# Ledger of designs, part 10: VHH binders against DNA primase DnaG (dnaG)

Target 1, 371 residues: DNA primase DnaG (dnaG), of Nanoarchaeum equitans (q74mb1)
Amino acid sequence: MAKFAPVQYKYIIKAEFEIDGIVDREDIIGAIFGQTEGLLGMELDLRELQKQGKLGRIEVEYKRVGNKTIGTITIPTSLKAVETSLIAAAIETVDRVGPAKARFRVKEIVDVRSSKREYIRNRAKELFVQLLSKTAPDIEELRRELEEAYYSKQLIEYGEEKLPAGPLVEKSDEIILVEGRADVVNLVKHGILNVLGMNGINIPKSVVELSKRKKVTLFIDGDRGGELVLRNLLAAGADIDYVAVAPPGREVEELTNKEILKALKSKIPLEQYIKNLRISINNDENKEKYKELLSKVFDTKKAIVFDEQFNIIDEKPLEEIDKLPSAYGIAIDKILDNETYAKIKGKYQLILALDSNVNAQERVITLKDIQ

## First folded at step 1 (VHH)

Design e4 (framework vhh_7sr4_2)
Fold by ESMFold2-Fast, scan of step 1:
Structure e4 (fold): chain B 371 residues (1-371), chain A 120 residues (1-120)
Amino acid sequence: as target 1 above (371 residues)
Amino acid sequence: EVKLVESGGGLVQPGGSLRLSCAASGRTFSDYAMGWYRQTPGKQRDLVADISSGGDTKYGDSVKGRFTISRDNTKNTVYLQMNSLKPEDTAVYYCAAEPYWDSLSEYDYWGQGTQVTVSS
């Protein structure tokens, strides 16, 4: 034990007790060790942990009130937060001290370094604001800029478009492709050095070319914007092998190390991702309503707008599509192209079309999606 | 912040041994759980071994009985002793640090990596 890394206490468990009897310190400590024996397995046995120096001496402070013993116990530990919390919970299961009924309740687990970290955190913020003047912009935005500046020194520029990349993008047989620079910074910060960013909506030629020579995992946000990026890549002719998705509602640029590793470990082949997406669309209970609306508009050279209950609100010839009111959805008797999309962008939540050449922000359902 | 620098990688014959070192800069090394991960070309990063602040160890199934992780808080260094090396152990090995006070910590740190090649 003394041959291993120095043991320092990281947490202090503080618990209150009430015992329906007259007992002393030795009785209380004996009950804690005895009644928790075996509950957490051999590696978290309290007596053994104390022998190893990972659990400190149990300090007991008590008062006798009538025929009761009331007080507090204090237990230092050098274990991680999870292990310390398990031990704290185990102590709460102690229900007797000798023949007397007992109740133990954890009041707090003190991080012995928390006051220093809290001071540093608060003081650093104050000093930073003072350095930048009292009219400083958003502190979170400034923090992001400093973090980005620091980690951006570890980035390289890739291709003629000077795309943000990790230093191993050329050397690695597999690359992680992300949408933007902030995503690259976050992945590099967490040791993913074979990452390449695209800098927005237009797909760089360097990305398409590289995708033909390497195995590409596209790592997208857990929102609908990530799916748009994939569609743009496929339309540009990129050879994508796998898709990794951030947790729902989370962006790649804000993921923790554990979230990044879990998402990458859970990557799926592109064909499986597309298959899952089509299965989701096919299982939509509104599929028959989509079919009805597309059938009504087919070969009419019109557009029809409808509400959330799929009731038709208005219709006009395609030439006058820009004159239709905003509504829940629109069905058009044509292939959705960039010119048509420009006229209806932002007016509807759902677009039904014969086919699509556009990666719209709205949900687009085509004839091939409802077969 | 903690900065991690790996060393000790190289070329070795099957059945040989290597010892990797990871030196941490920063005065909170003793507060960190430390780990070794490896990444082979075309594959994702896998856990090799980890060691808690208190010295408890855990190993990946493929390396149990062959590799040993240890730490020296006086030198701010974690070690990976690799014995009975196989061609399948060829990878870039990364050192990682996680703050001991929070097993859900957002502040994981990684080294640059060191190449280990096992071939004849």
Scores: ipSAE 0.000, ipTM 0.090, lowest interface PAE 23.4, mean pLDDT 78

Design e5 (framework vhh_7sr4_2)
Fold by ESMFold2-Fast, scan of step 1:
Structure e5 (fold): chain B 371 residues (1-371), chain A 120 residues (1-120)
Amino acid sequence: as target 1 above (371 residues)
Amino acid sequence: EVKLVESGGGLVQPGGSLRLSCAASGFTLDYYAMGWYRQTPGKQRDLVADISSGGSTKYGDSVKGRFTISRDNTKNTVYLQMNSLKPEDTAVYYCATDLYSDYGEGFDYWGQGTQVTVSS
């Protein structure tokens, strides 16, 4: 005989049902298995999960009231909270039992181990505080990791991309949009529950969609990486209303409550942020390089393409600008207008021009910005 | 569909280097722990390295100082840089995630594996 760890269920799904007909337990269970088949994919098929011991026996308690069958079902699961919630939602889609119309509604999902898990979290925090008092070189890294793990459990998943979010993203009329998961954790930790995170330069479709129906504040770090995030959001069609910026040298993920509130209170309209950003180029370490490239292209009726080290790669007359290769940047001997921008959009990270009539997604530096 | 696909394995001489990649699809990697395990015939899988959602790393004693685990959430990929390879590092290397497990229960979703052979 083999000795195995016993299967311990983590959650119990409790759902109420009302069926417009006379049915028995086997009819009800059959409908649940049959109508959910394929709905969540093969890996979450209820019959297979039951065979694997991940779903317990479905318990059914019912009574007959006239020609109706009314009762409750109880389903134990050893699956994680996310998968258990998906199964619970799938059960609510069951709308028939044989020929009879049916309605299922989840009453509660009981966490069988919630008291033990809560004790472990609280006790681990206490023990960590004791270890913190010993003052070790890596103490800040250890503390951040434990805090990250603890507050991560308060996040929800938003949209098809399962983006990290605070629980009030749907309820709030205003959304705080941040670059990464660590930023979401820090804001949720400090009571900002209407926060949504995204992945670097790749803008999720759910973010673009949400931005069109909510008032969005983009909250970025006080470094130059924030420009790229903003440009990519605008390129993807996101509707950004305000920009909030962390203090210089600070990242959103490490801000204190006071710093978060101060930054959000000091948020500015998108247009004003873009205008201020262009003015700040005068303090850029590369200002002399921008000046050199614009001086070189000035009065030539050409466009010059350059790499990250500001070495010229290629050069063509303005009428052939669309034939230039993609690169780090381009300098043009004309005012950036909508027609010209359409030909170079998305090909460069940096555009140097004599002036601009366009709200470009890319960083645009004009002759007036460097004077 | 949820998938983990390993790549980068192969034949290498002792003292050489290899970089393994694990591409995740069908879920957002950002808040799941990721790990690399290896298995030789007739033995249970052994932890090589893991990385938490927050970036904290842990290494098996036999590889510490030689291997480095890293993640790129933007590309939904985790990497294992293997330096100073030894014949005893020969194994099938598996990528894993805790996608279906509760906190503290370990890894429960696995890739198909990639063979690493250190010989010559």
Scores: ipSAE 0.000, ipTM 0.142, lowest interface PAE 18.1, mean pLDDT 79

Design e6 (framework vhh_7sr4_2)
Fold by ESMFold2-Fast, scan of step 1:
Structure e6 (fold): chain B 371 residues (1-371), chain A 120 residues (1-120)
Amino acid sequence: as target 1 above (371 residues)
Amino acid sequence: EVKLVESGGGLVQPGGSLRLSCAASGFTFSYYEMGWYRQTPGKQRDLVADINSGGSTKYGDSVKGRFTISRDNTKNTVYLQMNSLKPEDTAVYYCARVGDYEWLSPFDYWGQGTQVTVSS
């Protein structure tokens, strides 16, 4: 609820209820008025206080769950703290709604000024962030948008998936495969016309089929994402011959002509790139922890979740993987496929698996990555 | 307990075709990556092809475009379709259960091997 209470109300009573029956808002409100009548004396009769404007409209939100009605009530009051607390306590004595058994429990009594100050604080922070974002125009992003519009006219669509491609993809015996459309635009801008982009999370079938017929150089960014793209391409059955890597921290879409040519001249055979990756993983300070967790999960038909210190938090059979809590990482005793990934996506920072055929957002380490 | 049995090897003329089969037993086949390796006398075993549990494949440089690896998880069998065979493909072909690493499992599981001879 993002609605302000009226200025004249000082407090808001919030209470939860559970009623063992099917009841309506009017039944609930009637029970509150009826069962509290006379408990606090004539001056604190809820119906009379509402007529005088000292008690606001009772707001009721509820859900039906089987034969039960469960929800919350919100009661604004202009009364002093002591009187408001007495009314809140009286509401907890309501034990029936019509013929149905009921339980009410006060969750909190909110000072209206406190809730308004909290809103101002939070909203001011949001507006400040918006102002900062508008004050610094991203000239580099604008440049890329203008270049995309111009060079996109030189691109063709390849295959059923209508992938972004340079005009020579079909005629050339060699192709350069890149992750996205912006990469294709940058390469075409610099005269590389045999480039094909993958425009999505899944590896396109057209890419796999084309890779079997042509010499393919995969040209990836100088960050961790490139390793995952290669792994998913190989898992999908793509025939990759060479790998070219942008300078560390640089993206293919932003490279200069000199950087593009240097990266392509320094392309290495696929097997050498995989060997270099294994060496990198083997120099990781956490390598022995990855081995330990994979060893523990191997041949168990289970998944194990672990914290940032690599302590096991929980484990469950693979059939119940979706019931595991979010944590730093998960080790699974199977190949990471699209079905399994859908159940764990966004819950972990690190995934350890036997193998992978998924383009995951998380860091994925497989048995083959560890020597 | 783990057993891998190769079949389908034999003598074939250059340019011919053969299909190798590997019947696996004693483990949950669908869970493991399977591969084909070959060995000539006096040399180490070299990777021919491998296939992971999901069906994704990898090939050695000398056989790309000529050989195709596949698996049938209902039959616990891995296959190697060999086309456009060359005299240089003459070797003993071994089926292997891969995915066991020295730090995880010190023992690789190999079949007995099947001889493939390509000669005129």
Scores: ipSAE 0.000, ipTM 0.226, lowest interface PAE 14.9, mean pLDDT 80

Design e7 (framework vhh_7sr4_2)
Fold by ESMFold2-Fast, scan of step 1:
Structure e7 (fold): chain B 371 residues (1-371), chain A 120 residues (1-120)
Amino acid sequence: as target 1 above (371 residues)
Amino acid sequence: EVKLVESGGGLVQPGGSLRLSCAASGSTFSDYAMGWYRQTPGKQRDLVADIDRGGSTKYGDSVKGRFTISRDNTKNTVYLQMNSLKPEDTAVYYCARSYEFYDSTGYDYWGQGTQVTVSS
């Protein structure tokens, strides 16, 4: 502790008093020093501790009520808890102030460091919340929103359905077809102006019509949803020439310029894309099990449900297909149509059928896929 | 023809470890990227990890720091070391070969899958 620096107090003793007489501050302080002298030994003499800066200035607040003096004293100390407690107890032994009878009672000993720890706790919480609000994900999302707003002004509306499109859709002999508006914005942002988007789950009539007049590249996400879009387009009668696929786990709307160019350069003819899907299925370890299950239902007019190991769980006539339990998969002795699909949708991960003319959410394997 | 055979799956308690192996045959293993995917009923296949011909790896967010993919071109085998297993890791794990040499837009061959169950 330097003589020019303030002493860092560790504790504050707060005591109440009641004195049966009219006394002033100096009388009260004098009684505290005088009556505690020698009680705690020479090393804990209050007057000496104050001279050494280990005991702070004694603050006294009082009011007079008739011939009595009632109030509080506050004593800061830099001493350890044990010494501070001894001093507090010694103060309670003060029974006179001058000629007047007195009573002192310690109400609390405040640990000054406790207040600082509470401040740190509360302030740390505030700072943590502020830090979270400035995270990279929030910045990326904001950037995406601003870019969408800017590039959406460069889009045109195409056809009766007012589909999102780049400005060169009508003028170009070739069209890049994508699923949604965000995909269109990302491609236009990267200079691809002959892009046309579809809105949602239904294939627009304008897309089918345009596909018959233009060379169309379908640009799909690198997940199962992209394959569903292709199936829906073909079912609607669209004339697709090429397929381009985003990297695995990536969506067209988030691709960089390099990723877009790579995907478009790697576009393959529709027939080759379908052939590659069939090759993948045919070289799947489960091909023989698919073939076995389809052979078992063929010409039986039944449906069979099976588990992950391809063990048959249950079977029923096709007219009772809705009564079969949910399971890993189902094999049906018919072409998967909208009526049949409505009865089994969401109950299975895998559907085995003789053929299919629906846009199922589930993986569908047909006889053509396993021959 | 290319064939992928997984092994090493089984039952393990939370916090345990398993090592999955995938043996490839019928193709030049060292020329292709290899990956591990997992699937729980009712969900799409989720990327666990992949490794390209040069040894560069990618991991799904849920397994990063806990799982390690590696390959041994002399044994035509890709491995998945799974540490600190959680009940949420319960799934069928599939080995896959990319038809492209490094960064694939899809996988052309898949194994049968191996069941991993984390429970007590």
Scores: ipSAE 0.000, ipTM 0.081, lowest interface PAE 24.9, mean pLDDT 79

Design e8 (framework vhh_7sr4_2)
Fold by ESMFold2-Fast, scan of step 1:
Structure e8 (fold): chain B 371 residues (1-371), chain A 120 residues (1-120)
Amino acid sequence: as target 1 above (371 residues)
Amino acid sequence: EVKLVESGGGLVQPGGSLRLSCAASGFIFDSYAMGWYRQTPGKQRDLVADITYGGSTKYGDSVKGRFTISRDNTKNTVYLQMNSLKPEDTAVYYCAKDEGFSYLYEMDVWGQGTQVTVSS
């Protein structure tokens, strides 16, 4: 026997029926063919279209409820949308099945190609996840970069400054505030969607305004000048409720899920953080050394560099600060400003100054901190 | 024996929303099409929306995109969610049951009606 190539159906007509009598499948199909005969002309006769393979077999599902038969019919068609719609409408004119009154109503016409497109969308997503899952350890770096790019697409822009933010910043009553975009990406990657970044450590107006309406946790690095970031936030009028700190030497942008959760669970109220900071400075065994160095530089218009044992290595007028060698620390007879910081950034681990208005990466101790 | 009880009508501002409910009893609810009609004083009742036993819906041209009909067969209840209400939507709204003798647009109306007034 020769096998026929299956006709590719384009649409499936689904219709509901109600029949006021006890009928079976053959009665229903017979009524559909019989009552639509000649209604759309010879070219669109249902029986003829089925013989030509343009109309598929009519599938009938039904149940009886007392003396009533209710159910659905399913009709595949390879015809164009217009012809399919005309046939669907013709089926709705069937008002009798044998002696019983009947009503047919089309509930949907399914585009078979639409179902295939949906399959492609879903399958492509599955294959993409499978591809990522099969990444070998030797190309793990590429996998991480691709994941980072993917999670970056979940970020929104917040406020006039277009700050990097997670999608729930507006909807959440609590906000996690971080220094930069990379921190936001890492937190979003780990499911923290109420995070807002500051585009570096300059304080945006949108951050200050949002902080007055939300409960804010400031999440800072363990090795940067987070104390100065907090000081500048408070000076700008931001309402900070809690502080969370990454482990010493770790940045928020590189933390694992466990490290993030531990830091956030260990967040402390702002007042307690400030108190602990003051206690730490007062209990620092080197506090007297800081006082001595700042006293030596005070009113001299000079900068002094010193080693890890607090021995003075060199000194120069402030005008020649960029000529001083790199060392453990530097003490300056001025307020640390952006211009001065640009000249000494990265050269010292500790900066002692009369005051500071800069978000430095190094530890900065001022006269106010040691008095 | 067949009983339909409408509720949810009232006075609402233009642009507002109302949800009408119709509690049905005395027949096998899940086997019949249900609908909503409305009547303005001096006019005949017009079909607003209908829903078949399987959930297929049809709407009058004046309400398409604004109203949604739904049913809960476990509670024997049919609903009409009315959004973006206009003064011309002011009418008495009636719950209807199809008796199976004609197409859905010719449903028999069984309820007492609920007044919907859209005014400032």
Scores: ipSAE 0.000, ipTM 0.283, lowest interface PAE 14.3, mean pLDDT 80

Design e9 (framework vhh_7sr4_2)
Fold by ESMFold2-Fast, scan of step 1:
Structure e9 (fold): chain B 371 residues (1-371), chain A 121 residues (1-121)
Amino acid sequence: as target 1 above (371 residues)
Amino acid sequence: EVKLVESGGGLVQPGGSLRLSCAASGFTVSEYYMGWYRQTPGKQRDLVADISSSGETKYGDSVKGRFTISRDNTKNTVYLQMNSLKPEDTAVYYCARGLPDWYSYDAFDIWGQGTQVTVSS
């Protein structure tokens, strides 16, 4: 027999026979059709059902043992269980094959679809396990690639620097300014179309020019990198109106819709943000060290360079400030102005000064900040 | 999770016998077509024997009458009993899981790592 019955058949009738004579397949099939004719009515006539394709070809397997023919018949049917059972019972009434005495007995009726359902169930379980254990990471990565490609189509290039931007940057009266391309994609993905990205901490000319014409909210990660971006924007002359900060430990590029909306709803004016930073410095555990270094340099007309433990490394008169080595920090006995900053920019992480007239990229702490 | 592991291979003299075992995990062997294939270096895999979910068996012409495929549903394991072994039977033997014929005839989607059978004096 076939490994699997065709999907069009629902049941397979299997019957055994013993015939007291030498007969062939056509004799057996002829007896089945002939002796069942009229027993089940016109609707279940076996010849008619076979002609309609509702009854499959009758398969006969037999062997001759002496003067007897013994074997099995197999009958596929697309009929319902009731009709199939009636046909099976009718076949058992066949008592002759030609002149030979015969006996037919139904061995079983197989539900073909039961085996197929069982296969589907087991295969589905296997595929589900594979999806969770190996396929799931690949699907997640593929989804992110498709989302990136889709939302990247909605981005435009803004300005001479070809900055990543949402399509409404030029049309909107308000702009959300973020650090990088990934931040822009995430905001556009969540329906914020008036977003403009910068390429890192380098402040593009287009950003400065746009900031003078629009109401700008700077959206930052809330770490030291975000504060550096703000300082660089202000030093470049950008006109920033508000600051929005991502939740602690979170980056703008990974925020959910709820987190984005909460951060933007909680945006504060630039002046308030700067004031809050100053208050934070006054609660800094190193405040006493800052005071000590500023006191040591005060009224000396010198600059003092120090390490991360606040140990003095070197000192020079202010007119030789450019001759001091790079280190963790510098304390100067003057107001930090543009001329002095140009000489020390990028050499220190921390600048301590009597006051400041510049928006430096480094952390600047003045006498006013430590009061 | 779905895995086939062959065992029972080794070195045997011509005319000897070996019984290969294929232990399945993550699925039930009685619900699938299961087969044994063999491969000699530089050639494609050839069918040795298969068994359907209903128990129907098929054998490669070179092994008919000498090899017998069977399964133990309790142990979820398929066996290949190899008798009257010849030097020509030397190959790596692989166990495989097949699809029902209404999907694709003679299609196998899961393979074991293989077990070496060497027939020599």
Scores: ipSAE 0.000, ipTM 0.133, lowest interface PAE 21.5, mean pLDDT 79

